# VH-VL binders against q9vpl3: the designs that were tried, part 77

Target 1, 224 residues: q9vpl3
Amino acid sequence: RGKINIQRPKAPHYERARVVAVTQPKYPELPKAKSCFKTRAERTQQQQENPYNEIIAREVRNWLDHSRLVAFFHLSSITADDIFRVRVQLHKQNLHLKSYGSKIIEQAVKNTRYEAIVPLFHSNHCIVFSPDPEKTAALLRIVRRVPQMVLLGGIVEETMLSRNQLVAYAQMPGLHAVQAQLVQTLSQAPGHLIQQLQAHQNSFVQVLDVHAKNQMNEETPKST

## First folded at step 17 (VH-VL)

Design D186
Fold by OpenDDE, fold request of step 18:
Parts: sequence; C-alpha cells; structure tokens
Structure D186 (fold): chain C 224 residues (1-224), chain A 121 residues (1-121), chain B 111 residues (1-111)
Amino acid sequence: as target 1 above (224 residues)
Amino acid sequence: QVELVQSGAEVKKPGESLKISCKGSGYSFTDYWIGWVRQAPGKGLEWMGIIWPEDSFTRYSPSFQGQVTISADKSISTAYLQWSSLKASDTAMYYCARDYGIYESYYFDYWGQGTLVTVSS
Amino acid sequence: DIALTQPASVSGSPGQSITISCTGTSSNVGGDNYVSWYQQHPGKAPKLMIYEVSKRPSGVSNRFSGSKSGNTASLTISGLQAEDEADYYCSSYTKSSTPYVFGGGTKLTVL
C-alpha cells in the first residue's frame, strides 16, 4: 500500500481533474466594494453633509445676502503671502476677501438666486464681498498688484455682471456724481440757451446796424 | 482739485545720492497708484515703476529694478524716487503721475510738473 | 521689450485732420481696449488726452479722438490748431511684468 505522498500529490486522472474543475464552488466574486469604484463625484455625493461644511455654506450665504458688491476671481499660482497682503489692503477698504471650496459654494447657493455662479468655481477661486458697491473701483485698483487674480465677474446690487460689465460699472460715476452732473448740466442749459438766444438777437441787431449804416451811406449826397 | 507737486531741480555729481519727492493733494493719496516716469533729454517717456502708497507696495520696470528706489509716506501724501549712486546717464526729467486706471486699464490722469535731475561731472 | 511703434513725425496745416498711429502686438494694443494717448508740449508735463482707446477726459477738446484697428491704435486730431503742436505718446497695457509701455513719441508740427 504505497505511502500517499501528501507533499506532491499525483495529478488526478484527467477525468477526475475535469470533474473537480467543474465542481469547484464558484465563489461569487465579493462585490468589489462599490466604494472603490464610485467616481470621485459619487463619493462626494455620499459624503454626509459635513456639519462643518453646512456651517461654512451658511456663512457664504450670509455674505452673499448682505453684500451689495461681490466679485469673483480666479487665482492662478498665487502665494499665500500675496493673498494676505491683498486681503489686508482690501480689508482697509471694507472689502472682504474669502476663499471657499467649490463644493461649499455649490451647497451654499443651491436653490438660490446665486446658483448661476457655480460654474465659475471649477478651480482656485476667491470672492470679494462688500456692502458698498461704490468700492468696485477701489477693489479693481487694489487687485492690480496681483496679476494672478483674474476677474471673472461679479454681482452688483443683486445683478450678475460679466467681467467687462463689472469693469464698466466701476468706471461709472457714482449716483451722487451723476446727480451732480445732471444738476450741473441742467443748470448750464439755461445759460447756453440764453447765450444762443442772445447770439441770434445780437446777430440780428448787427445785421440791422450794417443795413442801417449802408442806407445812411447811400443817402449822403456827394456834395459836389 | 487733484494736484501733484514735485521737488525742485537737482544738480548732482556722479556717485552722489538723491531723493526727489512728489506730493499729492486734492484726493485720497492712499487709494491710487503713483507712477514714476523718466524722460531723458530729447527722448521719450519711460515707465520706471509704481507704488501703492497705503502699504508702499512697489513694482519696477525691469530696466530700473535695483537702480532706483520708490517709496512713499502716506502721512504727508508724498511719494519718493531715490538713487543711492547717481550716474551721468540718470540725467533726465522725472515725472510722478497718478494712475487712475482700474484692473487692466493703466493710464495717468494727473502728472507732476517734473523734476529735472542733472548729473555732471 | 514690447515696443509700441509711432511715426517719428507728422505734420498738417491748420484746419486739417491728422492721424497718429501706434502699432503694437496682440499682447498690448491688439488686446483689450487699454490704449492711452498723451500730449506733451516742450518743457511741460505730459497731459492725458485719450484713455481706453477712445475715451476723453474732461477738459480735453472734442477735436481729439481715438480708435483702434487690429494691433494699431490711432489718435485723430481734427481741425488742427497751432496749439496742437506737441509730442504725442501712446501707451498700452501689456500682459507682461511691465504693465506700462510707451510709444516712441510723435512730433506733430503745424505748418
């Protein structure tokens, strides 16, 4: 009775090998943890609203609701130091520079009038908030120090503006300045009208005088 | 009315130091960039640099980087241009000007009267 | 160095219209509308005449106008007067580390 070599079992007969191969329990591949195949997007969706993110989203909403000027910037390879310096300068003008993640922004503006800003936040961004829309020019002067801050657009008085529109807005005279200009223009209008009316009258009088002088010169008989 | 008043003409020798001034009035001095522009005799305008007076942030033209120092004293609404060691080639008219532009719009709306610097051996 | 090219000199008779050109590249004049023009009389500081291609500051005569086509900006002076005799410089924003660039200047002579 030959010692069954347990260390190198003889390959089973071909028929036995076939039966063993067919009868091998096909263990269902453990479902690859759906978590490993969930796209970054799906993983982000299942991330339970981090209470922290909710708080920050609420903050963002609060800033949006209380700001009359909101400007959106793309940040291209800017240093923390440069951001800090700009932030300080902006703060002195009551301009508040904030940076939030795209997800937080999305959460903050979901189902709000601000939802249209979400596409602006695909990369590194910052937002500048101000209660004073008259500070738009100041903002745009300060950010000149950092070419890496690229203006994308903004919200002024609840109206979304493109980059060019925001720049144009900043170049407009303030309401008071416009009013002052209007008042000045209106105050000058009567003077101009009077001048024009007087000019016509003066011209008419001059023409009459010339005519009268010409008639007088014709009536002076050459006393031979 | 907005006005920039510069210091008087300077006659110096090579190697001497010089600091000229530009005082702004009639506007918020700290809210606008101040630029310096050089004009050599019979030559065109050359941008030298700009300063944000609030915190004295400066930007220089590459041609003037390290050659001059731009500074400001916001307490007296004054910008400065200085040389540590003058050269004969520094002989020029120097203008300060307020940059009124925003964002990518760069233009000088008010100019100082200019300071003539003559460097002669 | 991004240089703006201006004619060295232009001349015109009183009452005529003259145009001064300023030619740059797509990175300056050909870009956004950030071209400025300055007038400089002999011994005087430059004066802003046009900003942002075509905008005129208050106090500047309506005889001065600015335009741009492609990489060339133009200053037009209509109804030329003796007082218009001066040097004219164009300036433009550049996307480089040097935000300011001046043209070489154009001497305008009123004949």
Scores: ipSAE 0.867, ipTM 0.946, lowest interface PAE 0.5, mean pLDDT 87
Fold by ESMFold2, last read:
Structure D186 (fold): chain C 224 residues (1-224), chain A 121 residues (1-121), chain B 111 residues (1-111)
Amino acid sequence: as target 1 above (224 residues)
Amino acid sequence: QVELVQSGAEVKKPGESLKISCKGSGYSFTDYWIGWVRQAPGKGLEWMGIIWPEDSFTRYSPSFQGQVTISADKSISTAYLQWSSLKASDTAMYYCARDYGIYESYYFDYWGQGTLVTVSS
Amino acid sequence: DIALTQPASVSGSPGQSITISCTGTSSNVGGDNYVSWYQQHPGKAPKLMIYEVSKRPSGVSNRFSGSKSGNTASLTISGLQAEDEADYYCSSYTKSSTPYVFGGGTKLTVL
């Protein structure tokens, strides 16, 4: 520590002072005199650091468990005001912008199918959580105002999606489109309503089942 | 059902102010970007800028930055284009349009009917 | 840099196929960038014909198709009809501070 104090007067004259500071070892605080107390103190320090990480990791697990939509972004340099304004606009749509350290994410997803997402958090990042997968288009429309948020991919209905798959999902007809199609079909065939309703219920279940599988296992659509 | 209705044609003199409007209906007005596009007589389309109506965040084309003001009143689902001092070169057709695109996809799916602005002495 | 180049005019006979080009750069047309096409009849507002290079909105005839090769996007109109006579504009997004740009327009004449 006295090495760093001695070198501080030279810092205004050195552009390279930052390199020297990075190479200095960080020594632990002097041990307390009593050996038994040191063992308990070390255990307490370890417990404090680990339990805090576990508390935050539990928060991430809770978000993942209660979010049908999760989107991952790389975050370039951005002002606090710009990110705050985006967070407000997202929040109005039940979209929750968060960030966590990579160790916290790793701890949160350990022994889950989501372990593959950990490398996404090695760089500067943010995550958007929502219980509303139909808000994917709203999310992707709002983030247009901040090019510093670069979409990496996401999770929809417990299915991991690439960037292109998530964008394609956002443009698919939602539950509103399916419900509107049912009403339109009933209007076109007014005569035998009971039989048409039974047929549309079977088709409706089949459409939802196919749609759910596509959302969970879909490859990105291709433009032609 | 989505509709953008613009204010009527305007005839103005150089130096006068003007504010034209674009009212959206049939959709959630604050959930989509609104753009303004200019077309001088006999010329092509020029993007002027966009607005996010919920908080009035705007972005302008460099050619129009400082030349016009884009604003919105979300309570009446209306976007505005405003000049503080018109020039004869501002004579053009002005369109508003809804931008339906998401993440790096940008396109105007519904257009207003246009507002003809004529500036002459 | 961000200008999109279109031919000033193109013509074709009824029933034929014509193609309108839109040339830009790798930063606005090339690669993964999207291009849209608009049709404008005299005195009317523009109408979206193609978005995201090749997608058609509902209500647009399948005679209209879009494609892209390198830094050039193309709008192709097959089975040319008299009502196709109009001005056509491409548009693109760049990752710069000016996200929308239009081409200069192409007047299509049906002979």
Scores: ipSAE 0.782, ipTM 0.886, lowest interface PAE 0.9, mean pLDDT 79
Fold by OpenDDE, fold request of step 18:
Structure D186 (fold): chain C 224 residues (1-224), chain A 121 residues (1-121), chain B 111 residues (1-111)
Amino acid sequence: as target 1 above (224 residues)
Amino acid sequence: QVELVQSGAEVKKPGESLKISCKGSGYSFTDYWIGWVRQAPGKGLEWMGIIWPEDSFTRYSPSFQGQVTISADKSISTAYLQWSSLKASDTAMYYCARDYGIYESYYFDYWGQGTLVTVSS
Amino acid sequence: DIALTQPASVSGSPGQSITISCTGTSSNVGGDNYVSWYQQHPGKAPKLMIYEVSKRPSGVSNRFSGSKSGNTASLTISGLQAEDEADYYCSSYTKSSTPYVFGGGTKLTVL
């Protein structure tokens, strides 16, 4: 009674193999569980084709078009409560904090002059909008309460500014202050100019006088 | 003109509570941070904390966290510094100051005249 | 908390130029240009003299100037006057939980 080698079963006889092959229940391929995991690409595409995203993209465009100040912030591990508190404070200053997905931003700025901002939105970000560019300093004071809000840059009067440029802009005296300073400077300029002109003239006259005195002293013959 | 006026000098005993005040004028009180700075006798300046007067958001130095309370009443443009229980080591001059800086630029452009607090047995 | 280091004292004669140094680290003075200088006369509140390394507030004399090199900020007072005798403190922003750090102060004596 030959030991049935269970590890290497002898290939069934050709006829048996044929019958087994034909009688093998074709189990319907279990519907590949449509891995509900739509590929990131499919999810991205579905999100792009969502009519809702178009509406939101229009909203973003509207904000961009009507805002004279736009500031972009990166959000690092900020709580919803902190965001809310900052939003409230900003709102009191007529500053509007909004958060949009990167895809929405891409759609909103596509084929616009603002397309260059897209790279700023690869992570968690928020945007602050204002109709008043003079509120830049107020904005930058308020955001101090949330170190997790990192300034990336902004748009002022349709001009894109780096972080440093935006900070510099915020530090500039208001237009009226600058005008006042200009007027003050201009009002002082004639006096200063006259003083400077007179100073040079006086110095020149002094030098000439010294020269003349020295020449006179050299021409006085030593009376032997 | 921007001005910060502090309450008068205080003489207290250890264990007593104290609240000193700083009133701002000549500017929008709620639009600027107010800081408190301690100066012990013959010592340097020490930052204690800051407050946003609009909603009384506060940030403290670790050295002063839990030791003092900073508060504000925006209706009267006044900031406060208070102790629940004074120590002899709290003897110092206390200054309030307006922070005029933006974003990461922190500096005090206007200072109160200071409040001398003396804690003695 | 990394304290800013200042000389304890500096002296100069009237009309001279003196410099007060403030040394920090790359995380404060060596980073962004967020150094401030304060003047304090005896029994008086500090007064802002320089902010953001080199900017002067309105009303501050042009004799006061600020600069920075590496991790060291400097306050220069030109044309030293008797009224300049005071304590001077530097301050810097730190990217830590404590946004304000003061130096130990420098006593300036005018001889």
Scores: ipSAE 0.866, ipTM 0.947, lowest interface PAE 0.5, mean pLDDT 87
Fold by ESMFold2, fold request of step 18:
Structure D186 (fold): chain C 224 residues (1-224), chain A 121 residues (1-121), chain B 111 residues (1-111)
Amino acid sequence: as target 1 above (224 residues)
Amino acid sequence: QVELVQSGAEVKKPGESLKISCKGSGYSFTDYWIGWVRQAPGKGLEWMGIIWPEDSFTRYSPSFQGQVTISADKSISTAYLQWSSLKASDTAMYYCARDYGIYESYYFDYWGQGTLVTVSS
Amino acid sequence: DIALTQPASVSGSPGQSITISCTGTSSNVGGDNYVSWYQQHPGKAPKLMIYEVSKRPSGVSNRFSGSKSGNTASLTISGLQAEDEADYYCSSYTKSSTPYVFGGGTKLTVL
């Protein structure tokens, strides 16, 4: 099915990270006998998680309700320093980088028009929220420094946009022209868009696995 | 409107240091990447590296990693390219350029006029 | 080692159409990768003529067009004029070593 990307070593910093990624085995999940009896700690944790999950889910709903721009990214392995620096640069533009568990996202969007986004959170991800949809270009310019953030798509003015639609939106002139273009996209089929986002996510996870092996040579991941 | 103005031509000897500048005006300097491109006499264009001026994050071409330093001073909207010890092979025209691309798009929409650096004994 | 291959020179008469090629790999020109084209007159800075394969910046004549097929991008200049005489460079990014790579350049001569 196609050739592996060219491997070329880079600075020793990347070489160390690549060696670790290649040499660490993936531990298969062992089959376990199902137990009908849970410990007291397990039962207490389950009860505590339900109320705490709803508090965080409410936070996500609040972000969705008050953000005119929401962008979804697949996030491959990244150093804490790199993600922190991107978060700072985004924050200066009123762009808020967040990450939430899939259970929490599912609770947050239940019975909303966004319920279909839940499958996007099966893999590592991050979300950028902003009240300022005109900052989409700034977002996409800043994330160029972090190829580990792979754009999946987003929501602008309560309309779901594919990756290519969000990039096109970012390149449009002036707010009036953007509003006119956004109106013409309001009738897109949510199921079709989610299938495209899932396909791009799966394709990019596959490419990113190859990229993680070859990370010394690859500057930006491919999009599909 | 958008303008990149580079420092003037330089004549240097091998072993000397040099810092050339690129001042941006007519746009928000810290909102765009700035790249440096080299052109040896009679040769083509070579990308050297890029900088995000707001926090000075840099990425270098492997050919130039450790050979030059790219920096910026956002308070005066200026990017820099510098050598600690020039070689005769550093003789070239050096351009700065604004990178206007978003996401996985990379292109230089505005270029400085160039700074000719001559390194000879 | 990755390079974008351009012919060293091309020529044409005024009024003709001419095409300059830029051949790379699936990692820098092929697929959904973007290619840009720059014009450089002697003693001058490069000027962006085409970005994202086929888009034309404001102020660039519609006689300039860009396209891509497989791993080869093309710059086409129709209605060739004397002022089109210059060096032309393609550029792209590579997933293997650096985000920017330039072709070796093509000298266009207009009779």
Scores: ipSAE 0.795, ipTM 0.893, lowest interface PAE 0.8, mean pLDDT 80

Design D186
Fold by ESMFold2, last read:
Structure D186 (fold): chain C 224 residues (1-224), chain A 121 residues (1-121), chain B 111 residues (1-111)
Amino acid sequence: as target 1 above (224 residues)
Amino acid sequence: QVELVQSGAEVKKPGESLKISCKGSGYSFTDYWIGWVRQAPGKGLEWMGIIWPEDSFTRYSPSFQGQVTISADKSISTAYLQWSSLKASDTAMYYCARDYGIYESYYFDYWGQGTLVTVSS
Amino acid sequence: DIALTQPASVSGSPGQSITISCTGTSSNVGGDNYVSWYQQHPGKAPKLMIYEVSKRPSGVSNRFSGSKSGNTASLTISGLQAEDEADYYCSSYTKSSTPYVFGGGTKLTVL
């Protein structure tokens, strides 16, 4: 029974993630004779190709590939102590709070099915990664203490979920209960397995379909 | 299976201190919020505050901020409500309750039996 | 500061349907905000009857239902029985610093 294996790369501690964000690479200095007339476009391209950005983007890709749960939040102004305490509480549940620049996210998801998440990172944000999708309820319960973290949506088992869909997923019967039903079904005829999977899948699809239609109806925030 | 068992009734005089308890069992105590609710005699329910027992993070109703202290001892699955100096107006039934909500959902699914606190001369 | 308004009392005969209202604002009852309902018999702790506007916990009779329209939530009890005689409280979350607001309560009398 395979799980998403994030143990191969050591998960970054909250301090490493914050240090990485603070210590963005110093850009290579141009040859002394030519440094005075580099254009804005050239500087922008150079920043986008910075090798530290690629290393961090690979880290994000690794988190996405090995996390069965990913949750996206808008982050309002918050004290360092409050975010630290939340990070500790999340970590106790194998939930890993991270933040990355939008350029890094763009690089990490380029040419993937997750490209649609890029607009979520144009504002101040944070991301929670976990190999344990059954911890979605725990995540959403802990986050209640920090109104500055506003849920935007997430990814569960490689499926993009809206805010409402993620909350609905967290309230479904626990994964342990579903896993227990699968074990019981494997001890029975194959027909019982098909029925159980179809019933759970139909329920999940119905929840997603309702929320997808609601999301199409209630867009947009107006920018000012 | 989920139970919240509160300490027994208390009769106190104004100015005395008091600490009442709420012990949770049948669930993972540190994974859920615990709230305290007051009900004065013949009156309705009034929220006092909540606590996250794992690290004792608290949030108080403005009406009770500085009036009471909410705390927890996670090693014995117990939350507490305490007063440093009781007033006659503190006479009420006090309930603890588990908050089962997530994100923007807030509701108390299990309640303790209540602790009657009487403060009089 | 923000209060949820409930009628002080309602009454009905056995077998009838009754509705208890809970009126607030767009910040605590309206829109996507959630409302919960609690039943309290004399001398007993409150019991959760409805959460998230219309959801019913396990063990609560399907005679209890919840709904919301505008800034008013409603608890409907169909097929009234003597055991339904109790106080009923709504509660909601406000975006202010008080995350739990209770209504004043409604005494239901079964005639």
Scores: ipSAE 0.781, ipTM 0.887, lowest interface PAE 0.9, mean pLDDT 79
Fold by ESMFold2, last read:
Structure D186 (fold): chain C 224 residues (1-224), chain A 121 residues (1-121), chain B 111 residues (1-111)
Amino acid sequence: as target 1 above (224 residues)
Amino acid sequence: QVELVQSGAEVKKPGESLKISCKGSGYSFTDYWIGWVRQAPGKGLEWMGIIWPEDSFTRYSPSFQGQVTISADKSISTAYLQWSSLKASDTAMYYCARDYGIYESYYFDYWGQGTLVTVSS
Amino acid sequence: DIALTQPASVSGSPGQSITISCTGTSSNVGGDNYVSWYQQHPGKAPKLMIYEVSKRPSGVSNRFSGSKSGNTASLTISGLQAEDEADYYCSSYTKSSTPYVFGGGTKLTVL
């Protein structure tokens, strides 16, 4: 028979929910015309728009704006010790493992180019942010130790990449070493080599852009 | 430029302990997995386990769990394979190898030269 | 059920193309699983020839190619040369796996 998947709430999720619940103001009813026509549910809904959600959403937007690498994972149940050890290993590579509620993600990306990522957060997830896109290979090498993190895709240099495109990006040779060597040799060589290098860079970017657009358009939820 | 240099051949008796080494150079040692592979005389390759040298996280093949210890000293870019009590059946060539794979891809791109371990009385 | 089956030996004449098979299961060779191939000359460490089914590392001759169909991966060597005489091992890994798996090896003889 099939096995029951055991999921445990993460400490940050539980503690954050408890803090929000404790800090939300609850008003006893006062004699005021506006309050006389509002139900208890409507007052709770207004209180649920508290400023902490806006601060957290701004944090997420700030991460997205300052990260040249963003990777999205589905996260299965995992022990606190295992996820902590992975977070430490990622942090040593300037890779920052985070998770946020889907409502907060939706608020953070509202009216931005990133609205397309919202469906990824309807289930258990985590996100890795980094200013260093060359750390993509390091990220994907470290997460091998946790099968519970299943790669969904990412964003590199503001380009959305599928899972397979992100893995392929991680395996490509670095451009900086080629550019440095080219500068040294071009102090002695004809200028047409500069055009060839620029064409290779443009071709690489163009291939990633075409694949990202096609993958975003071809992504469909499975009905079965 | 990537190089894995292993310690020299060992001749031991059953019951003795042994620790062999694998020193990496020419790359960032703590950024890659290191695996150990056994090859008995005239036999094929058998994976023994891997280590993440930065924090010494290890995974062992079920056949070798509890039979050997894999460890690392990141300060000298060295991984180790250790037996507390050798058996005659431990006679084999032992290789370390760098695992260059990322996300669900696993392959050893650079191998040490091997350490021959001979256990006989 | 983790086992990779290779023929014990294969032979070919110089200039010929030969293929070495590696048969596993849907859990280690089939589907999205990756296979790699290693060459080992006598007394030497293995050398990576093919990774991720069909990719060649830098410095490996384009005479070596890899492919997969169903639960069987294949290493093809075209333009066979005397230097190709060696043992060849496939390897694979399941996504939940413990452990990595090697095939039993294939001795290639160049006639």
Scores: ipSAE 0.770, ipTM 0.880, lowest interface PAE 0.9, mean pLDDT 79
Fold by OpenDDE, fold request of step 18:
Structure D186 (fold): chain C 224 residues (1-224), chain A 121 residues (1-121), chain B 111 residues (1-111)
Amino acid sequence: as target 1 above (224 residues)
Amino acid sequence: QVELVQSGAEVKKPGESLKISCKGSGYSFTDYWIGWVRQAPGKGLEWMGIIWPEDSFTRYSPSFQGQVTISADKSISTAYLQWSSLKASDTAMYYCARDYGIYESYYFDYWGQGTLVTVSS
Amino acid sequence: DIALTQPASVSGSPGQSITISCTGTSSNVGGDNYVSWYQQHPGKAPKLMIYEVSKRPSGVSNRFSGSKSGNTASLTISGLQAEDEADYYCSSYTKSSTPYVFGGGTKLTVL
């Protein structure tokens, strides 16, 4: 019994082939749905307000409204595994790494105080949220493990910061340290002021003393 | 106060394995990178690698990749540097150091006292 | 391997000001302000003296200052003291696979 070659069925007898050819239902060519040829740009523009996108946009807004620290990163050829590992490390620090589509971000921040962030989201990006602005340094230490995460900027205490400003912010001493320094400076200020005031008085007195000494030396009569 | 304490000096023969330690104290050990730096006798400082102690993520210098293993035990705030097979050329002082830098700023603010490793026949 | 170039040795008299140079490329020293300086006394661990080109850690003398021009970073020690005799190493971030690069070190002798 010849092994039925399931991969290359033998051509049917010529009579059967004719019958099959004639009986093949001519399905009307499905109108090439114009949608299949829409450029990526056209597809992106016609994404109708998907109720799902609205929900996600609300989520983004909620994160923005409740976060005191927001950092924006560009992702350059990063693997999902690397992102996951970073996410875990960030989460341990109460830093929440999220990724959203550019359109969702645009929708979320439209007509809000955050609208200025839209230009940052032209490519692959992620956002890190935190309720604690003091975690900025921790964030920037953790992301060192992934050079593909490029810092674009952030929001701290409702203030938009550039990349450099955010780094500078992270390098500042904590509020308490700054307060302590301020108190120290203020405590020294009266002493310095007194010294400056006394310095001028002392200088003036010295000048007067020199003048008085010079006058006394002129009044000493040359005893002939 | 922040302190890094390294294990004592080691004298080994070629082909032997070695693991030296660096214990951190006075700070959150898992929140900072730990680096290892080699200094051969009479030579300069050479960066070997760094580790994130929380999950033991490690980066190596190309010169040391595959030659050494950097590890950490966060439960005891200790980082390790180990060799599977020592060479005479591994004779050097080895320092661990805390990296306090952020983002693209890389610098070591606290250093261990160093561990002298001598490999001789 | 992008090496930072330092002079092998520098000398000065007590009270003088000396400068140690660290020359790299546009990919390290010439880039962002990520140059650090370390002091190492014989038989001791290195000590951070300057970070981010010009910032000084707490406890480091104000006699130590850092600057950068082009691809060259400089450590200046004013009012040179005998205790300043040590090896000095510069370090810089590189955008390469090696984030840390050290200079060859400079031996400072106080005469």
Scores: ipSAE 0.868, ipTM 0.945, lowest interface PAE 0.5, mean pLDDT 87
Fold by OpenDDE, last read:
Structure D186 (fold): chain C 224 residues (1-224), chain A 121 residues (1-121), chain B 111 residues (1-111)
Amino acid sequence: as target 1 above (224 residues)
Amino acid sequence: QVELVQSGAEVKKPGESLKISCKGSGYSFTDYWIGWVRQAPGKGLEWMGIIWPEDSFTRYSPSFQGQVTISADKSISTAYLQWSSLKASDTAMYYCARDYGIYESYYFDYWGQGTLVTVSS
Amino acid sequence: DIALTQPASVSGSPGQSITISCTGTSSNVGGDNYVSWYQQHPGKAPKLMIYEVSKRPSGVSNRFSGSKSGNTASLTISGLQAEDEADYYCSSYTKSSTPYVFGGGTKLTVL
């Protein structure tokens, strides 16, 4: 009985080898357990290809394009209830408080004139949109109720403003008031100019008259 | 013209309740904060609290928290300051004022005429 | 308690310029330009004279001006008149739970 060489098993007969080859259970390659940890890159790519994100990004663009006032706020430990209350108050003033993810904002403003706002969205934030820039003061009064809403800046009439500039803008009289003041100022300017011009002429005439009188007095010969 | 008209002088005894009023006119009452300021006889101005009349959101000074209640009725453009139980130390002039400031700028541009509250035994 | 410090009293003669100081901290007067000044005549309500350090409301005389240096805000009244005799209060925003802080008041006497 030939010692079964366990170290070099004899190759099975050709027919057996065929059967074994065909009957070998094709173990499905264990799905490489896609590490539940999608790399940051994979997450970013999946988010970019999400049709839903595109829709939201489009919405954001629409808000930006149709708003004359946009204000950016940082949210510091604000409760949902506080946000809701503020939202309601803002809504009554036709101010629309929205919150979007940073990636959505990035996608929305990519290759647009608004790309400069991206750095503002690295933390919890909200955006207030308004078609009326005159509502800036109302906005800034309402947000006083929530100190956790920190003003970062805004866009007014397509111009990016810092926090301080936006506050300053809100404190300005309305465009119509400014225009009215300008018109009033301009209407007064000609009158003042005329007065100044006339004053100089009158002064000149007076000086000339005095000179003429003095000359006449010098030419009167003392009749000895 | 913007105007805040307060209720008349009050003479009360300790332990009595009191509610004084401040009626705003000449502006949108619900669009501005209303503040209350106390001035004890011969003393300075003390901020008590503010109210947003639209939804009656209120903020108090720590010194007045729980001591008074600020409320508003937007339907009649009126703010209120009330005590549940007056003390002799509550004797003071009370002013309501409109806050015209924005964001972190806090200032009162229009003031009521004041309500004198006298609490004596 | 964040308190604004004012002199108790100042005096001046008619036609002179006087200055009332309001000293706070970096968390109030020194932090932002949100100082306001109020005038109060005896038996009358306070009147806003200056807001945001140097801005004058409509109807306030140009004799009243405001400034700030460091943690001290100043109200200057030029061309002092008898009618200017009153109590003056400064106020400032504070980055605290109390957005309205008043100074102790300054009695201005016109001699």
Scores: ipSAE 0.865, ipTM 0.944, lowest interface PAE 0.5, mean pLDDT 87

